# VH-VL binders against Nucleoside-triphosphatase THEP1: the designs that were tried, part 18

Target 1, 177 residues: Nucleoside-triphosphatase THEP1, of Natranaerobius thermophilus (b2a6v4)
Amino acid sequence: MTESNILLTGKPGIGKTTVIKRTVELLSCSSTGFYTREIKRGDPRVGFEIISLQTGERLPLAHTDFTTAEDRVGKYGVKAENLLGFLKEINEAMTSNKPQCLVIDEIGKMEFFTPGFHETVDKAFQSSYPLLATIMKKSHKFCDYLKNRGDTDVIEVTENNRDDLPEKLAKRIEEQL
Key: E = the ipSAE of ESMFold2; O = the ipSAE of OpenDDE; V2 = 0.75 times the mean of E and O plus 0.25 times the DockQ between their complexes.

## First folded at step 8 (VH-VL; framework fv_cixutumumab)

Design f5 (from e4 with heavy chain I57T G105F; at its last look DockQ between E and O 0.43; V2 from the best seeds 0.00; counts 0 for: pae O 2.5 > 2)
Fold by OpenDDE, look of step 8:
Structure f5 (fold): chain C 177 residues (1-177), chain A 121 residues (1-121), chain B 108 residues (1-108)
Amino acid sequence: as target 1 above (177 residues)
Amino acid sequence: EVQLVQSGAEVKKPGSSVKVSCKASGGTFSNYAISWVRQAPGQGLEWMGGIIPILGTANYAQKFQGRVTITADKSTSTAYMELSSLRSEDTAVYYCARVKYSWEFYYMDVWGKGTTVTVSS
Amino acid sequence: SSELTQDPAVSVALGQTVRITCQGDSLRNYYATWYQQKPGQAPILVIYGKNNRPSGIPDRFSGSSSGNTASLTITGAQAEDEADYYCNSRDSSGNHVVFGGGTKLTVL
């Protein structure tokens, strides 16, 4: 049997999110979840926002201006509470019994601060729904755990494959519906 | 400043049930998980279970599975712990606590003052 | 399910260093959290994560881990540090939370 879960990894800026977005656009079914986009103030990156694939809602997850935030990743303060609504969407979708693709971009340090994130990710991996997610490249116990799952295909996104991946991934996901 | 205000002391008969409340003062439970921990007289801390109000998901220690129910009302920022089929060994101080956690860590940074539950015939 | 074990009691002379150790299989995968509890009071968080102190906790408190053990170290023990100390973590499954049996610290 082929892997039901697909994890995209790669160096920062390689285009993992772009691959996900293009893949989602090719699917015949709905996609539930979120993707992450950089927030720029002019040229420098100053934060990250999360966008719902269902509603288009945008919320900042991390930002340099979040100076009072207790949770931090490098120079960014993290508002973990802003991810809760998106997790709720995913959890509700998993009980909806409709064909869909679950999308989580990204499984990373910033998202780890949100209560229920790890549990939601685990449920998504264990669900009967196809899962397309990005994951941090650096070693992390939770991430390594996910990458080593027998039902998971880990794909390294590179300059050589990123343009062809969306069609290939869409085809695989469609076969799982 | 967020505080957790718990309901008052309870005296119960064996076989009965007790429901302890934990209300957030100066904040809300919507963005946090809540845990329940008890401590019998002269004994250590014992984790009973927890809930993530926004997701409505609760988990329990195996010891209390089937006998404890943890719920939350987001509209009132109140969590509840109900323990049924009470026995004398359930005599303890019951604490609620705000939880922050990730994959590798789990910590309770805000605690209620505790609710004393006495079970006696 | 897994358990955490602690020595039931330790003592330290005023101004000296003491280490309280917690042992359990789950500590190979998860950090220990440490709580201080004084008689008649709720527990207080003192150390979490790799070595994080909440606001208000003196810097003489520190945390460390090695293998299946975690340790709370008090460097320069003060009289007010006399209390019970509990370690805590996820269990081996990651689905539950467990406490150590607690360590009573006496400051001499």
Scores: ipSAE 0.142, ipTM 0.719, lowest interface PAE 2.5, mean pLDDT 92
Fold by ESMFold2, look of step 8:
Structure f5 (fold): chain C 177 residues (1-177), chain A 121 residues (1-121), chain B 108 residues (1-108)
Amino acid sequence: as target 1 above (177 residues)
Amino acid sequence: EVQLVQSGAEVKKPGSSVKVSCKASGGTFSNYAISWVRQAPGQGLEWMGGIIPILGTANYAQKFQGRVTITADKSTSTAYMELSSLRSEDTAVYYCARVKYSWEFYYMDVWGKGTTVTVSS
Amino acid sequence: SSELTQDPAVSVALGQTVRITCQGDSLRNYYATWYQQKPGQAPILVIYGKNNRPSGIPDRFSGSSSGNTASLTITGAQAEDEADYYCNSRDSSGNHVVFGGGTKLTVL
């Protein structure tokens, strides 16, 4: 069984998104998916935005200013609808038969509010495409299932390995294509 | 507070089709999925399929693939379920339900009152 | 045939504790959701996720899971708890929603 799925874990702020972005920069193939970025007002984090790897489109996913949102994680209101278009891009890529790396940053609490997210992630893990994703550390039945798949390599990002990972991951992904 | 209002009871002949509506009121339609669940007399709940209205994506239980069509009209906040080639075994109460998502899982948090469909010769 | 298996009936004495179970391979990977249904009524949600209880559901209702089994526990059962209970999750492929066959709870 080939380990086509790469899951990055690690402490918040350790650099998982940076590893994703640098890995994608080294790939010669197309990359489809999204990553997340903090929204700050000075030092305090006030939200998160999602950014398409293909188009650069940016939409807020969660923010403290979303005070009327029904979907919430702690102080953040979640605009789950803003992720829907990004999921559509991933689903369409999986039918294209072009060499591609799928990217999902992050499989986490805020993303789970979006209709179709579980299904898109599950399809991506089952697909033949290389997948590079980050995943929350919190125990969760679906997340534990993903981490325990035989075709999945779970890599903890640490201060010691984060600078070397992008080149190693890019090489592994290219070898699958 | 959101409510789901379903169309009224129907009596149909075998071989015909039925189209049941499910209108969301008091809430935003686009951020949720709608599921259709039926229950024959004296039997349990059976999932038929569902739709994510903003994506237009429908998913069907294998048993109903080819006989059921689920659609949504975002402008009227209404979902539809059409079942074709009706048989007596399709006599049931047909529910629509709003699917809400949380970080742990999804669940049907608001249900319509049901639409009774009777298939009789 | 259902991918989720429930006992068709269970009984509990008033004020006692009862556990309603649901088994299926998919429950290793996906949480179960529990619905209560009384005759002539639509189902209502009672438990989702690990052990989340929606507003308006009494705290005598709780959920748990281990391996391929999920359970709904009612502590201090009351007459109004007499109903059918359905578990619900995804199938083994992860693509479809499935219900268990339902459990009729009788409060004696």
Scores: ipSAE 0.594, ipTM 0.847, lowest interface PAE 2.1, mean pLDDT 90
ESMFold2 (binder alone), look of step 8: mean pLDDT 89; pTM 0.931

Design f6 (from e4 with heavy chain I57T Y106W, light chain R28E; at its last look DockQ between E and O 0.85; V2 from the best seeds 0.71)
Fold by OpenDDE, look of step 8:
Order: sequence, then C-alpha cells, then structure tokens
Structure f6 (fold): chain C 177 residues (1-177), chain A 121 residues (1-121), chain B 108 residues (1-108)
Amino acid sequence: as target 1 above (177 residues)
Amino acid sequence: EVQLVQSGAEVKKPGSSVKVSCKASGGTFSNYAISWVRQAPGQGLEWMGGIIPILGTANYAQKFQGRVTITADKSTSTAYMELSSLRSEDTAVYYCARVKYSWEGWYMDVWGKGTTVTVSS
Amino acid sequence: SSELTQDPAVSVALGQTVRITCQGDSLENYYATWYQQKPGQAPILVIYGKNNRPSGIPDRFSGSSSGNTASLTITGAQAEDEADYYCNSRDSSGNHVVFGGGTKLTVL
C-alpha cells in the first residue's frame, strides 16, 4: 500500500510551512485546510495566525495579548474557537467526494485545545484523500502514533532538501488523485 | 464556577422515550464538548455519546447508535440526550459531563449530579 | 472497537502505595484519564494526560503510562481514597470514548 499521508517535521523556522505552501501551489487539484504563520511586532514573535487555503481567511490562534485566555502555551494565550471554522471546512471537504488534498499546518500543541481537532486529524489520516501536514517534533503520544502509522511517510525538512521537496511532494500527491 | 444542572428523575414504561437535559450554569458552551455517560445499578461507567455544541456535531457509541440522539442549544447552553425504545436494562443514572480539550488530550472535569431513569412495567 | 481492562478489585494498607493499571490497545495512541467515584456521587477527575492533577486533587495521586498500559498510583493511601477508579480513553479509531470496567479500591 502506498503511503497516502505525508508528515513534515523539522526544527522551528526551517521552512515547513513554506514547503506546504509551495507544494499546494503546484497541485492541479484544490487544497482544503489551513497553514500557520507567525505574528510579529517588529522583531519579536507575539503570536500565530491561521490562514484558510480555501477562503484566505486569517484569524489569530495564539497571542501574547490574549491575557485572559484560559488555554495557554507558554507566553501565548490560545483562542481555540478561531480554529473551529477551519476544522469545519476540513470535515465538510472529507464528505464532499471531490478530488482534493487535505492540509493541516500544524499538528501541534496550540491546535489541540480546539474541540474536534483530534477527531478531525484522525479522520483525515483515515480518509482516502491525500494528506499533507506538519507535526511537532517533540515527543507526544498522539503525535508519535501518527508518525508511526504504516500509511504515513515522515519527512524531516532540512536546509538541504527544503527547496526540492515541493516538486517531489506535489508529484506524489498527484499520483494519489 | 461552571456547573452542570440536569433535569429530574424519570420513570418510564418500556418502549417509551426519555429526554434528559443538561444546562451549563455559570458559563456557556464554548471550547468544550458535552459527554453523556450512564451507570446502571452496581455497574461501571458507560459512554453513550457526545456533542460539540459550537459545531453541532455528535458522536455515539455503537451500542446506542440509532436509539440515542444528542443535541445542544447554544442559546440556552443546554445539551439534551434522548433515548428511545426504552427497556429495563436502560435503568441507570445518566450523567452529563463537560469535556475539555488540551494538548495532552481531553478530560471530563465537570459532571452533573446525574439523572435517575427507571424503566419498569 | 477497542476496550480498556482493569482489575475489578485491589486493596492497600493505610499509608502504603497502590497502583491501579489500565490496559488497552488504544492506550498506545492516546492518553488515559482517571476518575474517582464514591457511592452515591458523580465521578471526579483525578488524573489526565501524562501526569496532570486538577486543582483540589492531592499530590499523592499520580499517573504514568507504558506501552498499552496506563497506571494510577496512590502514594500513601488514605482512608478517604477508598472508592471506585475508572480509566478512560479514546478507542483505537479515535472516534469513540471508552471506559475501563472500574477498580474497587479498599483501604485496610
């Protein structure tokens, strides 16, 4: 059985999201999901925003200004509710029977606070759709499970391969459509 | 302080239906799910299903699939569990619980006091 | 669907340490959650994740996991710890929730 799920891992700032974005641009089919971008005030990182691949909608997921947020990751307050709409898009796409690539950037700590995220991730991996996702590098029971799935290819993004990965990944995904 | 207030005890005949309510007091249904768990006399905890009110999506245990309906009204912060085609084996205490999500999974941190449902001829 | 298994009953002497273990295939993929229940009361969350205690839960309660098992440990059991303990997790599909059969803890 060909691996239908592709997980990108790597150190922070290595360019995982860039690889995702470039890969998506090369695909002939639509991509459903989201990617994450850092929010900066000048030089320091102050938060993270999520962007829909379908609509281009941008919402903050975590921010230092979210001081009253119950959910926190380090110095960031997490507004988990902002991810709900994006999860809904993914879930609806999985039932649409349209050729597409699912994209989740990132499977990480901040996203886990959103109700339905675990379920959505599991469904995406179990679906017949190609999945391209980034995943946290640190050990985590659920993340480790995903990385060790027999239908999943885990690729470490490095300075040596990041420029060539988009074309390679796009080709693999296209073959699954 | 968030509390879950459940409806009162029910006595039902076999074949009938029961609908139990669970209202969040001191908070609203946001960023968590509601789970329904029952416990027959002298038995263990049994998960029936759950709902994410903000999404309106419900999941059910296979055992109850087709016989249980879980809904939520966001405007009143109330979840409902309706069980149809009642039988004597459905006699139990029914709990609702708030399910919080975290980067280490999920947990039920707030529980209702339970609703006793008795099914007898 | 996968299931979780527990010993139906265990005992511990006052002040001693006891470990309650939960076993199931899904525990390789998901963390377990532990609940305490006393007669006539709703369950109370005692441990979740790797080893997280909610506020109000004594530090003598701790959680651990290994392979397809999860364990709740009470270090220095007190009389009030006598109760039923349930483990909980997702099933192997990740789409459903499952409980262990429960363990009745007697403090001697």
Scores: ipSAE 0.763, ipTM 0.904, lowest interface PAE 0.7, mean pLDDT 94
Fold by ESMFold2, look of step 8:
Structure f6 (fold): chain C 177 residues (1-177), chain A 121 residues (1-121), chain B 108 residues (1-108)
Amino acid sequence: as target 1 above (177 residues)
Amino acid sequence: EVQLVQSGAEVKKPGSSVKVSCKASGGTFSNYAISWVRQAPGQGLEWMGGIIPILGTANYAQKFQGRVTITADKSTSTAYMELSSLRSEDTAVYYCARVKYSWEGWYMDVWGKGTTVTVSS
Amino acid sequence: SSELTQDPAVSVALGQTVRITCQGDSLENYYATWYQQKPGQAPILVIYGKNNRPSGIPDRFSGSSSGNTASLTITGAQAEDEADYYCNSRDSSGNHVVFGGGTKLTVL
C-alpha cells in the first residue's frame, strides 16, 4: 500500500521547510497549502509568517509585537485568524477533482489555536491526496495518532539526507498522481 | 470576562420552530466557535452543532441535519440556533457555549445559562 | 463506535478518592474533556487535554487516559463535588462532538 502522507521531523533549523519548498518546486502537479518563515527584525527572530502555496499570500501567524493576543507560545502572541483563509484553501482543494499535493508546514502548537485546524489536518490525512507536512516532536495524542497511521511515512530530516530528499519525495508524489 | 446571555424560555406547539439567541457580552466574537448543546429533562448533554463566527460556516450533528440552522451576527456578537419541526422529544434546556482551541485541547470554557424550550400540544 | 460510555452513578465517602471513567474507541486518538454540572445550572469546565485544570478548579481534580479510557479523579472528595460529570470528545471521524451519558457523583 502507498504511503500517501509524508511527515517530516527534525531539529529546528535542519532544513525541513527547505525540503518542502524544493520538493514542491520539482512537482508538475499543483500544490495547495502553506509553509512557514521566520520574521526577523535585524538579527533577532521576532515572529513567524505563513505563506500560501496557492496564492503567495503572506500573513504573520505569531509575533512578539502581538502583546495583547490571548493565544501565546512563549514570547510570541498568536493571531489564529490569519491561518483561517489558508485552511479554507486546503478544504476547498480536498473537494476538487484536480490532481494535487497538500502541504502543511507545520502541524504545531501555534497552528492548533486556529479553529478548524485539527479537523482540516484529520481530513487531509484521511483523504486520497498526497500530503507533505512537518509535525511537532512533542508528545500529543492526536499527533502521535497521525505519526502511527499505516498510510503515513515519518521521515527525520538530517544533514545526511536533506539534500537528496526533495528529488525522492517528488518522484513518490508524482507516481501517486 | 466574556459572558453568554441567552434568550428567554419558550413554549411551542409540535410542528413549529424555535430560534434561541446567544449574545456575547464583556467581549466580542473572536477566534473561537459557538456550540449548541441541549439537555432533555433528566437526560444528558447532547451536542447539536456549532459555528465559527469569523468564518460564518456551521457544522451540525447528523441527528439534527436538516432541522437545525445555526447562524451568527458579528455586528451584534450574537449567535442563533433555530430548530424546526418541533416535537415533544425536543423539550429541553438549550445551551450555547464558547469553544476555545489550543495544542493542549479544545474545550467549552464559557456557557450560557440555558434556554428552556417546552414542546406541548 | 463513536459513543462514549460512563457509569450512571458513583459514590464516594467524604475525603476519599474517586475515579469517574469514560470509554470509547475515539479516546485512543483524542483527549477527553470533563464538565461538572449541578442541578439547575449550566455545566462548567473541569479538565481538558492531558490534565489541564482551568483557573478556579481545585487541585483535587485531575485527568488521565490510557488506551480507549479516560478518567477524572477527585482526591479528597468534598460535599460540593456532588454533581453530574460528563466526558466529552470527538467522534471517530474527528468532525463531530460527542458526550458521554454522564455520571452522578454522590458524596456520602
Scores: ipSAE 0.558, ipTM 0.831, lowest interface PAE 1.7, mean pLDDT 89
ESMFold2 (binder alone), look of step 8: mean pLDDT 90; pTM 0.934

Design f8 (from e4 with heavy chain G105N; at its last look DockQ between E and O 0.65; V2 from the best seeds 0.63)
Fold by ESMFold2, look of step 8:
Structure f8 (fold): chain C 177 residues (1-177), chain A 121 residues (1-121), chain B 108 residues (1-108)
Amino acid sequence: as target 1 above (177 residues)
Amino acid sequence: EVQLVQSGAEVKKPGSSVKVSCKASGGTFSNYAISWVRQAPGQGLEWMGGIIPILGIANYAQKFQGRVTITADKSTSTAYMELSSLRSEDTAVYYCARVKYSWENYYMDVWGKGTTVTVSS
Amino acid sequence: SSELTQDPAVSVALGQTVRITCQGDSLRNYYATWYQQKPGQAPILVIYGKNNRPSGIPDRFSGSSSGNTASLTITGAQAEDEADYYCNSRDSSGNHVVFGGGTKLTVL
């Protein structure tokens, strides 16, 4: 009975992705998964891209230029197919029997449009691997279930704790391996 | 407009296998999955399994694990379900359905017309 | 055993409101989807997510959920609504699809 799953919450722009990246930089073990980055055209944000921690591959997940996309979040069209290969990496890692930390940034609206995302997240939370993830704050049955799991520590990232979190999280993750 | 066209009715002997096809027309396999659902005479709907064709990842109901194989051919936009070691209780209509995803859950928005499989000596 | 339980039959008078229920522990964690099936036909989608109605489904159909129970409500039931209704969701592991046993709706 351990808190092997770490979920980061917080307002947009508070630095959740930075905490993720700094934490994985401090780990001596492998990290498998992805993180999310804004796409800007000048100052305006026009989309989001996903970046593999394992390969560095980048693909846009959502963009204002995806005008024909059926799946949308606000002004952004979602190209859910672009996340599929990243989910394959995570699923393969979970069957490899190798020590590693799983990383999912973010468990959010855009990602949920992707076939297999819900199942991959469920398996990751149920696995013995340390999991470091960010999660949306919106009310959602599955997200609320994840936040209430007994093996899960939900941490709100704030201006007061964000600089200290990476070292603390990296230590916790390595102690579980 | 997407349609799912299934192969024709089949009559099989106990112990044999059946392979049902499901061809998607008017679209591609991107951004959705294909589910297989059967319905025995006078009974309810029973999920057998599904596949995400672009990934080639299949998932099976525990009841059918070891007897069912689900595959997809992306080049022909066709999914297949093969059920082995047939018994009389496998007599049913077999549906394929397109599975789409919202941020809340999945849903089967397009269904094939069904393929009747009869298992009889 | 069955993860989703529905009453096998429900009746409603023409023009009245009826609620078809679906119960299961997994519905605490996952939304339900509702399908309508008429004799000799494939099922059709009527409600998904919290309360999303696909194009072509009449406004009289709505969905709700609370705790371990999901409901399909038909307000002002019409003769054409007479059908079998199935709820479906994920199982307790989150990895498999499960259907309720179905509810036969009779419009009187």
Scores: ipSAE 0.617, ipTM 0.853, lowest interface PAE 1.7, mean pLDDT 90
Fold by OpenDDE, look of step 8:
Structure f8 (fold): chain C 177 residues (1-177), chain A 121 residues (1-121), chain B 108 residues (1-108)
Amino acid sequence: as target 1 above (177 residues)
Amino acid sequence: EVQLVQSGAEVKKPGSSVKVSCKASGGTFSNYAISWVRQAPGQGLEWMGGIIPILGIANYAQKFQGRVTITADKSTSTAYMELSSLRSEDTAVYYCARVKYSWENYYMDVWGKGTTVTVSS
Amino acid sequence: SSELTQDPAVSVALGQTVRITCQGDSLRNYYATWYQQKPGQAPILVIYGKNNRPSGIPDRFSGSSSGNTASLTITGAQAEDEADYYCNSRDSSGNHVVFGGGTKLTVL
């Protein structure tokens, strides 16, 4: 039996989120979860926003303007509370008994500050639903733990495979529904 | 400055139940979890369970599963721990604590002063 | 399920260095958190993560980890450091929390 969970890793900017979005568009079922998009002020990146696949709602997760934020990743202040609503969506979806694909983009440092993120991710991996997620490339205890799961396929996104991955991933996910 | 204010001392009979409250003063539970930890006289710290109020997710130590219930009222920023079928071994100081997450960093940075629960016939 | 183990008691001479160690399988995946507790008081967070000190904790306190172990080190022990020290972490599943048995530190 093939792995039920798919983790995409790769260099920053390689196009992991694009692969996620294109894959979701090819699926016949609904997708529940979120993806992350860079916020730019002109040319420089100034933050990150999260977008719901269900509702299209978007909220900033991290930004250089969040100067009073206690949680920080580099130059970005993190507003962890903004992720809570998205986690709630995922948790509710897992109890709905509706055929769907769970999507988490990204499993990374910024998301780790939100209470319940860890629990939600674990539940998603253990659920009967197909999971498509992106994960930070750098070593991290939680990320390494997830990558080493026996029920998880880790795929490195590169310039050579990123264009073909959506079709392949969509087919695999459809077979799990 | 956030403080956790716990309810007062309790004296209970064996077989009864106790419900301890923990109210956040100077803040909310919106972006935190609450953990309950007890300590019997002369013994170590024992984790009982916790709750993420905003998500309504609660988890419990295996030892207390089925006997402890942890709830939270977001509107009043108050967490509750109810322990049923009390026995003498449940005599302890019960603490609530605020938990901050960074996954790899799980820590209780704010503690209540504790609630003494005495179980005696 | 998972457990954390500590030596029940250690001693250190005033001004010397002492290391309190915590061991458990969960520490391979999670950082340990350290708490100080004095008689009649609630525990106080002293070290968390890789080596993070909360505000108000003296810099003589430090944390380290290796394999399935975590350690709290006090460099230059003071009389006021005499207390019980507990390590804490998520268990192997990550869904529960466990404490070590505690270490009573005596400053001689």
Scores: ipSAE 0.624, ipTM 0.871, lowest interface PAE 0.9, mean pLDDT 94
ESMFold2 (binder alone), look of step 8: mean pLDDT 89; pTM 0.932

## First folded at step 9 (VH-VL; framework fv_cixutumumab)

Design g3 (at its last look DockQ between E and O 0.83; V2 from the best seeds 0.00; counts 0 for: pae E 2.2 > 2)
Fold by ESMFold2, look of step 9:
Structure g3 (fold): chain C 177 residues (1-177), chain A 121 residues (1-121), chain B 108 residues (1-108)
Amino acid sequence: as target 1 above (177 residues)
Amino acid sequence: EVQLVQSGAEVKKPGSSVKVSCKASGGTFSNYAISWVRQAPGQGLEWMGGIIPIFGTANYAQKFQGRVTITADKSTSTAYMELSSLRSEDTAVYYCARVKYSWENWYMDVWGKGTTVTVSS
Amino acid sequence: SSELTQDPAVSVALGQTVRITCQGDSLRNYYATWYQQKPGQAPILVIYGKNNRPSGIPDRFSGSSSGNTASLTITGAQAEDEADYYCNSRDSSGNHVVFGGGTKLTVL
């Protein structure tokens, strides 16, 4: 297919990660990569964690308690080193011959602080593997490049389509394999 | 603050190898990438390659592929660059640099003082 | 072009504004980073990202980017700004680092 890369956009809280997770649950092939989830302390969000699709390992990526972190996004300190092992999983998968879908949730500010993230994302977009990713809305030269690639389908997640997308995306991804 | 301390100057014969060390201090080695950049006398900066220590693999400029080996030892916070089959054209100052990342791009924010390698015939 | 191109030399009168340019196809997709190097010294970072200055770099230094061109602007050039300036970015593949050939800035 000419559009092997699928980028999900949409307003915060619209359900992009839910679409990712539901799509992956429907796939017959392996999925390699990670997704993000809020960390809440009571009602307020206090951070974000990253979860490996392959191993289930979870580590905090950002948290309000990381007060000494050099890298910050708003009130959250970022522990960029916690993403490194997840990037290693993706890079190793790209050298395998196993049919699989690569998953990156999210291509966003916090992740960009991690050494090798730009390179891993660029390689994943250039690879022959289906890629399912979410991407921040903020204008950014590299993100704009990704969104404008001819082999990339940018899909805005909305209240109108979010419940239907997982089945449609899973079928598209399996067609590529 | 992070500082990068490089090994001392080397004088080498053509055909030999040189291994330059770069020890990081004052920071967590695994949170950064290390890049190697050389500069021949009167010439510009030339990227040779780099390593992200947790990946355990290096990335090399095509010009140096097959002659350069870049490694890292996380336990000692030290990166190494080894250049083999030396020629007089390899006479240069060899810098290591820490690569830091922002949400927009990456940049070399801390540089070692450089290691002068002289290849004399 | 797959590499970054800079003019080899540029001059500016003391107190005046100068722009040092860097051109390359990869700059459509990646920001440039700028380094200053004085004779006998290691390079130092002056601008990264769209227009970020690290601590200790005077606010007379700024960066910009449009199309395949990035620029470093010095709006009130001082004698100590006399140096070589290198742009730096990724190549078209995104996997490798490339430097421009450098621009020698002379402050007159």
Scores: ipSAE 0.550, ipTM 0.837, lowest interface PAE 2.2, mean pLDDT 90
Fold by OpenDDE, look of step 9:
Structure g3 (fold): chain C 177 residues (1-177), chain A 121 residues (1-121), chain B 108 residues (1-108)
Amino acid sequence: as target 1 above (177 residues)
Amino acid sequence: EVQLVQSGAEVKKPGSSVKVSCKASGGTFSNYAISWVRQAPGQGLEWMGGIIPIFGTANYAQKFQGRVTITADKSTSTAYMELSSLRSEDTAVYYCARVKYSWENWYMDVWGKGTTVTVSS
Amino acid sequence: SSELTQDPAVSVALGQTVRITCQGDSLRNYYATWYQQKPGQAPILVIYGKNNRPSGIPDRFSGSSSGNTASLTITGAQAEDEADYYCNSRDSSGNHVVFGGGTKLTVL
């Protein structure tokens, strides 16, 4: 089977998102999806925002200031509805016939509070489009399933490979277009 | 406390259509889906389909594809299930349920009381 | 298409432990949810995820999973636990929802 799906794992701060961003920049086709960036207030991390690769739109997904949020991950309140628009973009893209790379950064605990996230992820993996995503390292039935798919390559991002990965990944993705 | 209030019992002729409503009270459509599940007399639970109101998309069980339509009105916090070309086998109690999403999975934590639909000539 | 299978009926003596098992390929990929249903009533959520119990559900109810199976365990069955129990999950594609056939639990 062709490994059309690429999952990046690694310790926090290792540069997984950077690898994705640089890979996307090297692609000749458009990329549809989102990446996640930390929100800092001075030194401490206070939240996470998601950014659209298509539009550049930025929305907070989780924040310490979301004190009334029903969904919580640690000290962060989660505003799951903010991810909805991004999922729509991915779903709409999957119904098109244009060459593109799907990007999901990340398949994580905070994102799973959003209705349709599981379904969107499943569809992305099942689609004919190349998929580049990050995923939590913690054991989870669904995540483990994704990691163990025959059409999925799981790559651990480290200090030794993170600088060379973008060109390698871009080449692999281009071959799938 | 969130409750799902369903429309009243229906008696229909074969070949006709039925539309059941499910209104969320004590809350608004937010960060959950609505699922429709039916149960024929003496039988088990059968998933028909679901909708994510804030997303606006519905999924259907293959068995009902093309015959069922699930919609949602966010302004009134009401979901609808319309089943066409009714048959005697469609006689059942129809439930709506709220589907919550979490890291581990989703779950139906709030159920309507059910709507009895009887199809008879 | 995938399905979930359950034994149609099981019995347990008062105060004893009973396990209701659900089996299906999709359970390898997704956690199961368990519902209790008594005659003339809507189903009630009893267990979801790895082993989450909603408020109001007694702690004698617990959930577990292994391979392509999920189990609901009642430790110290009570008379009021007599009911039908349904397992529920996504199908193998993840795009649909499926129920088991249900298990009728009789408390002796």
Scores: ipSAE 0.665, ipTM 0.885, lowest interface PAE 0.9, mean pLDDT 93
ESMFold2 (binder alone), look of step 9: mean pLDDT 88; pTM 0.923

